# VH-VL binders against p86728: the designs that were tried, part 14

Target 1, 153 residues: p86728
Amino acid sequence: SNLQCKIAGGGELIPIRTPEYRAWVPLGEVGLNVSDSKVLIFAARSCFGAHILLQNNAEDFKNAVYEIVIGGMKNTRSGIRQCVGCKFDEWVKDKALNCRFFNYFWISWCGDEVWVGHGYRPPHNRILRYKYENQPVINAASVRSESDTYWAL
Below, E stands for the ipSAE of ESMFold2; O stands for the ipSAE of OpenDDE; V2 stands for 0.75 times the mean of E and O plus 0.25 times the DockQ between their complexes.

## First folded at step 11 (VH-VL; framework fv_ebrasodebart)

Design d4 (at its last look DockQ between E and O 0.47; V2 from the best seeds 0.00; counts 0 for: pae O 2.8 > 2)
Fold by OpenDDE, look of step 16:
Structure d4 (fold): chain C 153 residues (1-153), chain A 122 residues (1-122), chain B 108 residues (1-108)
Amino acid sequence: as target 1 above (153 residues)
Amino acid sequence: QIQLVQSGAEVKKPGASVKVSCKASGYTFTSYGISWVRQAPGQGLEWMGWISAYNGNTNYAQKLQGRVTMTTDTSTSTAYMELRSLRSDDTAVYYCARDLYDFWTGYYFDYWGQGTLVTVSS
Amino acid sequence: QAVLTQPPSVSVSPGQTASITCSGDALPKQYAYWYQQKPGQSPVLVMYEDSERPSGIPERFSASNSGNTATLTISGTQAMDEADYYCQVWDTDSDHVVFGGGTKLTVL
């Protein structure tokens, strides 16, 4: 169960701002290490396009293991893909983000499935799931956004 | 309506430089990028590169690295493409296009200029 | 850098269905875009995201992707559809935009 996996984030708030889409902010550089975790809980205040990158190599932003897009397509879709800029493997219609308020989300990669949900209580309010043939090793995570976004992790 | 209006035809000698302009209207110029695509006579489309009208970042085709410079003037909503050290095989119609980058879909071009013929001959 | 391969030409009779293929190793991972170019005119986007039509593009235009092949389909082909058609992708590896070689569609 994803509930039994170690959680990163969701504790003391670490504020992050991503004003430009080109700027990946590694969570490790702000004191949040996900290498020993299997669940990431975070909050975002954003109009659209909150991106979370799950990485094998903290320095590799091109060959992502997973990219989770929350509120893509102008806050109409959310999805999971294995490559930045590639076709989404799974996606749903989802108005997930709010320009004025922080909304909480969780991502879990405990086991052979990646799950994404609304709120800060895994495994509740699941919106996305993707099962991979091979379980990847995730050692780092980064965030960026299509709009000025404030993060709390 | 969205429009991209390019400068007029150019005739240049080998070794010279050409600078083509592309004036955008009908949308927020700084919210998008501009791509340049050329087409030699009777040939296909060749991507040259793009520039972000937001932050000025550029990405040029590998074969044109060092010879092409793309710029924007946000005050006039105009994009410029300069190609240096011209040679005969640079003879082509040069198009500017509104460059859409969506993190969901990638890069594509939804509006195009009318094209600018650049002829390079001795 | 990714390569997209198109047949140089396709011919179809009026009212029949035309199919233009675009093959490349990037297509399983990257969305395909299609452009129509008539003689002396600028290219026009006719399909995006493999199978979506921009506003103003007739419903007879459709597109699909299977494996490493994208296909532009024009049902009930009309004389006005005679043009060159180009497929295009964004190659995430090289960060380059890549066009196919183009296909001349002739309506007989």
Scores: ipSAE 0.185, ipTM 0.760, lowest interface PAE 2.2, mean pLDDT 91
Fold by ESMFold2, look of step 11:
Structure d4 (fold): chain C 153 residues (1-153), chain A 122 residues (1-122), chain B 108 residues (1-108)
Amino acid sequence: as target 1 above (153 residues)
Amino acid sequence: QIQLVQSGAEVKKPGASVKVSCKASGYTFTSYGISWVRQAPGQGLEWMGWISAYNGNTNYAQKLQGRVTMTTDTSTSTAYMELRSLRSDDTAVYYCARDLYDFWTGYYFDYWGQGTLVTVSS
Amino acid sequence: QAVLTQPPSVSVSPGQTASITCSGDALPKQYAYWYQQKPGQSPVLVMYEDSERPSGIPERFSASNSGNTATLTISGTQAMDEADYYCQVWDTDSDHVVFGGGTKLTVL
């Protein structure tokens, strides 16, 4: 139903900056709760390598349900993988990020698939899809980046 | 045309330090990393660590943590590896390699230096 | 940290197909990379991202990664292929590079 496909947030956008290093920033610690939601819409200004981790447990950064990489391989690929750092289950050639301007993206785990797209109007401009066997329970999300990145979530 | 040229062979006593240089040419040095890999006589390859020529970030093999320092000089396109408190089992050929490291693929090495023999003996 | 196991040696007749295996628990989730090293020389990358061949590597080199095993295959082996071969992965738990122990290919 529409309630199962709720978009995270609903208040003012939360600005976040991630410097270029490997630490995850938990979104719950900055006030964004995804536990009752199925869709995340956000903007990022970045040269390359914007990473989003969808998690069952807010404190688990090793056994994430899904990692989404936007503009990986120096802004030439985007993909979905089922653990941090493992081979991608789905990926496409994609020059998604811009060093100087914010671009919008969305992630959906509504229904029986994970979808990723450009823009702020899901399901428009979907670039990736991955079908899971059992719907995951996503209670948390975190972000990090390979280059200095500004987020609006 | 891509080349990594290393400094010459070294003979050291236990407890000394060695610093090996790796001069890069034929590519944009600051766009890649450099990994260091060593090979003891008759043995396989052992990764020592990596340094980014872009920002100087390093990642050292756990076995060598505290004994190794990797640096770069971007004005000369040169990477350096210093290994301190040398022991006889540090006798090896030391290679630098251009590292195509990415968070997508991990580390891998497309061009290698010629190797530098470091001998540690009393 | 991950461990990659290779047979210490493989022998093949000239013109035949050589197959070098690399086994490890990281291989289902990580790319395999392969290097050739001739005596007294530096290693050379011969396969990357499981099955991709760098420019300048002969088409008789191929590779695969399935289950817990990556395999380097050399068809129509030549005397010049006699070398040590190493597989390699990224161990994401330690964020380190892991090499297999190496396989000496003898062309007799």
Scores: ipSAE 0.611, ipTM 0.862, lowest interface PAE 1.6, mean pLDDT 91
ESMFold2 (binder alone), look of step 11: mean pLDDT 94; pTM 0.960
OpenDDE, look of step 11: ipSAE 0.033; ipTM 0.693
ESMFold2, look of step 16: ipSAE 0.590; ipTM 0.859
ESMFold2 (binder alone), look of step 16: mean pLDDT 94; pTM 0.961
ESMFold2, look of step 17: ipSAE 0.569; ipTM 0.841
ESMFold2 (binder alone), look of step 17: mean pLDDT 94; pTM 0.959
OpenDDE, look of step 17: ipSAE 0.139; ipTM 0.752

Design d5 (at its last look DockQ between E and O 0.04; V2 from the best seeds 0.00; counts 0 for: pae O 7.6 > 2, placed apart)
Fold by ESMFold2, look of step 11:
Structure d5 (fold): chain C 153 residues (1-153), chain A 122 residues (1-122), chain B 108 residues (1-108)
Amino acid sequence: as target 1 above (153 residues)
Amino acid sequence: QIQLVQSGAEVKKPGASVKVSCKASGYTFTSYGISWVRQAPGQGLEWMGWISAYYGNTNYAQKLQGRVTMTTDTSTSTAYMELRSLRSDDTAVYYCARDLYDFWTGYYFDYWGQGTLVTVSS
Amino acid sequence: QAVLTQPPSVSVSPGQTASITCSGDALPKQYAYWYQQKPGQSPVLVMYEDSERPSGIPERFSASNSGNTATLTISGTQAMDEADYYCQVWDSSSDHVVFGGGTKLTVL
């Protein structure tokens, strides 16, 4: 399918810090609206465990969600799962994060799949893809982390 | 050699409290959490809750919320579980276990203490 | 809260294959874990992450998780395998640990 794939935001830096073991931070609450968008590009500086949740709305943690974990299992795996805390539908060995430096990532829910990659130029450096069983409507995203994490979104 | 050594058996009356200790050795205590699991006589295993040895944050089973407190002392590599307002159905063997909790896998337990029998009787 | 159902007992002859099932609605979405408990002893982890075997557990132990059922399989069953076996999941929606009711494996 040939769909218009808008990138969320527009040249604006939104800094977020997520301390370890904290609740989700809805991106809409910090001024990043992902409704009408199909791609999120961001940077994170973290030792491990950067989590991104794609949601139908910001208060929905069960239905029509996908959780992307970058640098899980102490920065050794990245994956896509179809609910918060479920076992992963797709995952790869991946040392994605760095404690000292920001690394870039992108997530796409354009078309009938979720894609995840390194860098800031989708679809380059794609590491994961997962085809929906039932395509969700994504209107919100949230972040959290297992370790102290600085985000630029 | 990883070991979890628990305090000795206790006999309590209804309404009292009990505090069970669990001393860890053979690994970096702050790198793992501790779960507590109990087993009533002739019954199966029941998870009570978890504590992070590093941060001290906890997650308690809903059934026990308000009656249980879990703590750690990192200087002695010791975890504690206190159960208050005891009743007869709290009679059980109480285990501590090293918990490999991760946001990827959830909770699971690779090394267990020897168990502490707590008997609650009039 | 999730529920895991196990048969109360399973009997096998020495050398045969034992199969212990664990059923529950959480199993398609969660890793299964298995513990062995001999009388008067603490549980021992025998399988993790559905099908992985810890160091020191004999290769005759294997496990799978498919659909609503996780299965612990012991091939070439020995008398020393006689024990209670518990399956376990993380119910991530409640953030609780759930154990099955346990299965007594008898080797006769």
Scores: ipSAE 0.560, ipTM 0.847, lowest interface PAE 2.0, mean pLDDT 91
Fold by OpenDDE, look of step 11:
Structure d5 (fold): chain C 153 residues (1-153), chain A 122 residues (1-122), chain B 108 residues (1-108)
Amino acid sequence: as target 1 above (153 residues)
Amino acid sequence: QIQLVQSGAEVKKPGASVKVSCKASGYTFTSYGISWVRQAPGQGLEWMGWISAYYGNTNYAQKLQGRVTMTTDTSTSTAYMELRSLRSDDTAVYYCARDLYDFWTGYYFDYWGQGTLVTVSS
Amino acid sequence: QAVLTQPPSVSVSPGQTASITCSGDALPKQYAYWYQQKPGQSPVLVMYEDSERPSGIPERFSASNSGNTATLTISGTQAMDEADYYCQVWDSSSDHVVFGGGTKLTVL
């Protein structure tokens, strides 16, 4: 079950800033390894467009497994898609982000579905889920944003 | 060296407006907010509100709603606080402070300006 | 609106331990920060997150929370510690900041 999957992070928050929608920041480069985990919990302070990329290969940003967009479309939608710029496989109306406050989120790729939720307590407050045909292998993750965003991972 | 340098003392008549500036240096201005706190003579600290330096979002104390406006100029790393319809009880030293967030505890102020005395008298 | 109550004054002799309390219903839900203000000067943060001290603040400064009361403790109080001290909380529900009334610490 998703609850039994290892959570990325060791209790210490790793701060990351992504000031604009330009480049991906690999979490591995800031000391966070997700290869042995199936759940990622993080906080973000942002006005809109917090993007999380789940990758098979840390060096491959084009053939990523999933991209999770939180607070997209000017903080009106959140969704999951299989490639950058592609149609969303799953999305919901969601005002997820706050310009002044850190909001917590969780992503789980345990089992045969990817889940996204609000807060730091999976599986509560799940807002998205998508079942994939093939079991994905996620070895890395990266973040970027459409607006100046502070992350805590 | 992180510094917040405020504009000079002001003397105003009742009903007038005052605009105090706060120039930040020594850090990335847009990475933090700015709070304003005032202190009447011989009295305690009173929070007035804060503004996000980057986003421009503001939140004001309830008692000052409608009379206060906070703004920032990112090109000059300067924050402004305008207080309108001044009255005698607005006489105080006005401070700007760097407003930062702790993930676990909340917001607090780690650096303060030198203060600006605003005197309101007829 | 949250209210924080501090004693108006506390007096200690040099070398003694000073305790300044801050009480309010917002505690312990909100963390109390502490500021020192000397005459004619701006406030200075002396205690924040988990009883941490900013750089330059002596180790004799410490803070604790119990129930609805936060306490700033100054061990081995020195003449230079004479100042006004303010507690401060942030209310997450209203996004407002509240200061205590302040305590004047006199070193006799």
Scores: ipSAE 0.015, ipTM 0.624, lowest interface PAE 7.6, mean pLDDT 91
ESMFold2 (binder alone), look of step 11: mean pLDDT 94; pTM 0.958

Design d6 (at its last look DockQ between E and O 0.45; V2 from the best seeds 0.00; counts 0 for: pae E 4.2 > 2)
Fold by OpenDDE, look of step 11:
Structure d6 (fold): chain C 153 residues (1-153), chain A 122 residues (1-122), chain B 108 residues (1-108)
Amino acid sequence: as target 1 above (153 residues)
Amino acid sequence: QIQLVQSGAEVKKPGASVKVSCKASGYTFTSYGISWVRQAPGQGLEWMGWISAYNGNTNYAQKLQGRVTMTTDTSTSTAYMELRSLRSDDTAVYYCARDYYDFWTGYYFDYWGQGTLVTVSS
Amino acid sequence: QAVLTQPPSVSVSPGQTASITCSGDALPKQYAYWYQQKPGQSPVLVMYEDSERPSGIPERFSASNSGNTATLTISGTQAMDEADYYCQVWDSSSDHVVFGGGTKLTVL
């Protein structure tokens, strides 16, 4: 069960603001280390396009393990892909984000699958599920956004 | 209306340098990047590289590394591409194009300049 | 570096359907974009995001992907569609852009 995995985030609120450009904000820069965790819980206030990058190397943004897009396509879709800008391996119709309020999300990579869900209680309200061919090692995470986004970790 | 207007045709000798300008209008210049693409006579499109007008970051095609420099002037909304050590096979029409980054799909070019012919001949 | 291969030329009669292919190992994972270039003119984006058309592009233009091949389809081809067509991908690993070799579409 994903509940048995160590959780990063979901505790003290660490504010992050991401503007409307390509730059990633490493979570390590704000004091959140995911290297020993398998679940990330966060909140985002955004109109559309909250992106989370799961990385093997904190300095490598091009060869990341997963990119999770929440509220993409103008807040109509959410998806998982193994490569930034690549075709999505899994996606769903999803109005996940809110311009005015923080919505909570969780990402889990406890096993051989990556899960994404709404809320702050994994594994409940799972919306995405993808099995990786090889079990990846995730040592870092970063965030970016398509719109002015406020994050809470 | 969005427009990219490039500088005029150039004739250069081998070994010389050329600097082509691309003036952007009709949109927020610093919110996008500019790519440069060239096309030799009767040949296809070749991507040269791009520059972010937001932060000045550049990425050049491997073939042109060390020989090309892209810059921007945000005060005039103008992008520049300098190509050094010119040779005959650099003869081409050089295009600037606005980079559009779709967070879902990636990069493509939605607006193009009119092109600048650069002729390299002895 | 990714390579995109296009047929050098395609010919169709007016009213027929033209299909221009773009093949490459990157295409199963990368989105393909298409550009039209008429003689003496700059390229024009005709298809993006797999099957989306920019404003002003006729509905007879469509795009699809299957395996390692992206296809630009022009139904009811008209004389005005005669042009060179280029496919393009963005390689996220290198952050480079790659164009196909181009296809000359002739409307007979």
Scores: ipSAE 0.529, ipTM 0.857, lowest interface PAE 1.2, mean pLDDT 93
Fold by ESMFold2, look of step 11:
Structure d6 (fold): chain C 153 residues (1-153), chain A 122 residues (1-122), chain B 108 residues (1-108)
Amino acid sequence: as target 1 above (153 residues)
Amino acid sequence: QIQLVQSGAEVKKPGASVKVSCKASGYTFTSYGISWVRQAPGQGLEWMGWISAYNGNTNYAQKLQGRVTMTTDTSTSTAYMELRSLRSDDTAVYYCARDYYDFWTGYYFDYWGQGTLVTVSS
Amino acid sequence: QAVLTQPPSVSVSPGQTASITCSGDALPKQYAYWYQQKPGQSPVLVMYEDSERPSGIPERFSASNSGNTATLTISGTQAMDEADYYCQVWDSSSDHVVFGGGTKLTVL
């Protein structure tokens, strides 16, 4: 990674499956602690709608710090928003996901912005950036999906 | 093309129940929800609740909780709304509307039925 | 639960610009949607996602959502635009749909 911030995990990727279900899966429950990290690199195999929530605390799913949606609107958009279900602060046209193959993505909250990109070599292939007014404290992350999704985190 | 066709007008006495039907055509019925929205004479729109034609899950407006039941029949592509213990202030035109929902946009109503007048009087 | 407030009526002369407001605490964080309802008819979606226009809706219709106020704007207003107009949000915290009280647009 070319970013000067710690990447979460640091070991073998953790496999997770999220079926078509609205419940969040806290990453801490599967052994991935993001509280001392500023970058998350992961892969997903999904038709559409991979959701990642960056949280101040692991129990807050209503008042999220940032929700990142990859391949929303049936795999046609990706975006960053500051609460679950609210309108997006930044978004782009993006056909990021594939039903049959894993694609890599990264999220960074290093520095004074949230960045999102494709691939496993941040900051390469950045597709989104959002400058926050005050640096957030991110202690937890959770995932869910709109379609049956396999994750490698 | 896409159509929602509702059952005819009804006249009811207080304390009775009414069941309004909404037959959908021109789209995959099980892929969308149906909302029910009512409008008292000369008044605005009031959302009553919705039902998913996919799994039958419902969500009712708090004001109507306990008095309303929404169902679907996937074999006929028909949604139903039953309102019980009718009062005179339930007199309204009742609309069904197709819920467009996405995790991105939330809910909005892209197609509406023609409306069903329900009159409740002594 | 969220509340959306609209003026009960707006009057405009033909050819002038009409503005219909919708105020509420949910609007900074939720997309606004607009419906037109002519007398004796069902509502019709005229704006979605704050400012997007469905196919078949004239370009004279536009909308915005800023702060706690969404605004529907009709430029070059025509007699056929006389109708009731409703704003709507989805309140994601309660998972309920909320409509504004409606605004009757009169073209004199």
Scores: ipSAE 0.470, ipTM 0.789, lowest interface PAE 1.9, mean pLDDT 90
ESMFold2 (binder alone), look of step 11: mean pLDDT 93; pTM 0.946
ESMFold2, look of step 12: ipSAE 0.264; ipTM 0.746
ESMFold2 (binder alone), look of step 12: mean pLDDT 93; pTM 0.948
OpenDDE, look of step 12: ipSAE 0.483; ipTM 0.844

## First folded at step 12 (VH-VL; framework fv_ebrasodebart)

Design f1 (at its last look DockQ between E and O 0.67; V2 from the best seeds 0.00; counts 0 for: pae E 3.3 > 2)
Fold by OpenDDE, look of step 12:
Structure f1 (fold): chain C 153 residues (1-153), chain A 122 residues (1-122), chain B 108 residues (1-108)
Amino acid sequence: as target 1 above (153 residues)
Amino acid sequence: QIQLVQSGAEVKKPGASVKVSCKASGYTFTSYGISWVRQAPGQGLEWMGWISAYNGNTNYAQKLQGRVTMTTDTSTSTAYMELRSLRSDDTAVYYCARDYYDFWTGYYFDYWGQGTLVTVSS
Amino acid sequence: QAVLTQPPSVSVSPGQTASITCSGDALPKQYAYWYQQKPGQSPVLVMYEDSERPSGIPERFSASNSGNTATLTISGTQAMDEADYYCQVWDTDSDHVVFGGGTKLTVL
């Protein structure tokens, strides 16, 4: 693997549930610190719309953020953007989520690129890649969902 | 059939207040927001603000801050817009519209009321 | 805080293609929506998500975005398409909705 970045987490999976509203659940509040890491691996059981927000500031959900949407548009697309509600910088047709089973995903922000992939083995099965002008500085992360979603991080 | 029905025309003096109602039907009221948009005679559309019927959160246009109040009554599926300290340049047709929010694309207005004429004159 | 600029008027002959532009610094970042308004009537959504049509909107209506300009295109323009057209965005910076100034489309 050419991805030489630290993976967030200590090995024990943290369960999270997000309901069908737009409230963000900060991962720091459940004991997961992404600071000093460059890779996040997680599992999600969801019908559609699993959102991951990478943040520079844990208290700022608008500025200096990167949002990853898995299974958006009713589980037909996945994408990356630089702010919540903005146009996607990169997106693909993707039926990524499953209502009944957990699927694994990974996000990396090594260097000046953000990558997203299926599975739990980065950099394999990459589905998204976007190079930004500046290196992303990520100190926190949050999740929310468009449908009742169970997470394991 | 989704429908927004607004209250009737109003005539007000400068300095008075007006409260326009918008009754929604044909959908789950608390699952959406309501925006208010006004249009002065012969002019364009001006967004005034919105209210979430889900959590009651409001967001008002900067120029109307302190002068406008939006509310909802979930028991009657009705939204209200109150504009205070009326002046002549508040004369306009006032529309309510259903806010549609998509996590992918943002906010737009897919259904509109018939409009309420508010005339402010001495 | 965002500003959307539209031409005040556009004229076309029946059967021709009408193009209505909407320009603004927010457009590279935000999706544009379009509304049609006929005299004495409420606005009607005709395009959303840059290039999608609501049910009931004719296929002759289309929309595109390039750089800081969104364009509403009406192919095979008909007399019934004569109306005012407004573009709209949601500004994520201010969390406000912004309309363009509107364009009067005249079918000659």
Scores: ipSAE 0.576, ipTM 0.867, lowest interface PAE 1.0, mean pLDDT 93
Fold by ESMFold2, look of step 12:
Structure f1 (fold): chain C 153 residues (1-153), chain A 122 residues (1-122), chain B 108 residues (1-108)
Amino acid sequence: as target 1 above (153 residues)
Amino acid sequence: QIQLVQSGAEVKKPGASVKVSCKASGYTFTSYGISWVRQAPGQGLEWMGWISAYNGNTNYAQKLQGRVTMTTDTSTSTAYMELRSLRSDDTAVYYCARDYYDFWTGYYFDYWGQGTLVTVSS
Amino acid sequence: QAVLTQPPSVSVSPGQTASITCSGDALPKQYAYWYQQKPGQSPVLVMYEDSERPSGIPERFSASNSGNTATLTISGTQAMDEADYYCQVWDTDSDHVVFGGGTKLTVL
């Protein structure tokens, strides 16, 4: 199907590095505004554990959020959950990341579902799909990683 | 072989302190946390808190805030739990357990020490 | 802090299926874990991540977590399965680990 929703960002990708640690990097602080957008396309070079948090506001890390984990469990699983640290609502076996090369991913919260896929052409290569009954409005996003990660967002 | 070996049983008076040790072997000590869990006679398990062997960060159960201190010595692969201002209701078996933590699953305990009986009697 | 409620005891006949429940508001959002404790012994992990079985745990052990209830199931229950069983979650709101009150399984 055709996604009819606005993709975040204006053009050139914003480089970010997240060392091995648990701190979130708010994307608004590096100039990426996801307000009024419904799709995020990004690249990551990482051994494992790339985390993306979609938030109703930039200060909310617990309540109205979605966490997408790409290459969790040492690059063996990817999943969607509705809070940081809670159990996953949908996940797949997935060896998505590479230590030496950037791979592309996309996330969509267009409509009433959250979708995740590989590549830079949503909805192609979708790996995850989940419908939440009370989907919050997403106005912010943050990233972190379990291993040293380079992002292009 | 992964093993957690705890110090021996202790008898204490009310108001005293106790320090229980937990020596780990068979794994990379700094890659895991250590939780302390106690069990009063005839009662269930009560989580007391944890310590990261990597950086020494701690998180204590609210009931025990101000009375408990957890530490590690990475050179000996040993965790310590000190409970101060002991009361008779602190009589329990005290377990150390290896925290498995993952960003995916959270915290659970895959290996346990043999337990240390602490008796607080007046 | 979250609360996990277990029945104090469950009795089953040898060879039958035992079910031990664990109820709590944290369970829809958190993975459940199960521990077996025999008299005079330390607890042993018998199920993790809602339904996964550690290596060395017999296949007759299974578990689920649905709604506000996690359930440990032992099929073909044997006398050696007599023990106390505890459920556990990590409550991410308080950042604390919480155990259920425990269930004594008796095989009669």
Scores: ipSAE 0.396, ipTM 0.779, lowest interface PAE 2.6, mean pLDDT 90
ESMFold2 (binder alone), look of step 12: mean pLDDT 93; pTM 0.948
ESMFold2, look of step 13: ipSAE 0.117; ipTM 0.678
ESMFold2 (binder alone), look of step 13: mean pLDDT 93; pTM 0.948
OpenDDE, look of step 13: ipSAE 0.299; ipTM 0.794
ESMFold2, look of step 16: ipSAE 0.310; ipTM 0.755
ESMFold2 (binder alone), look of step 16: mean pLDDT 93; pTM 0.949
OpenDDE, look of step 16: ipSAE 0.527; ipTM 0.852

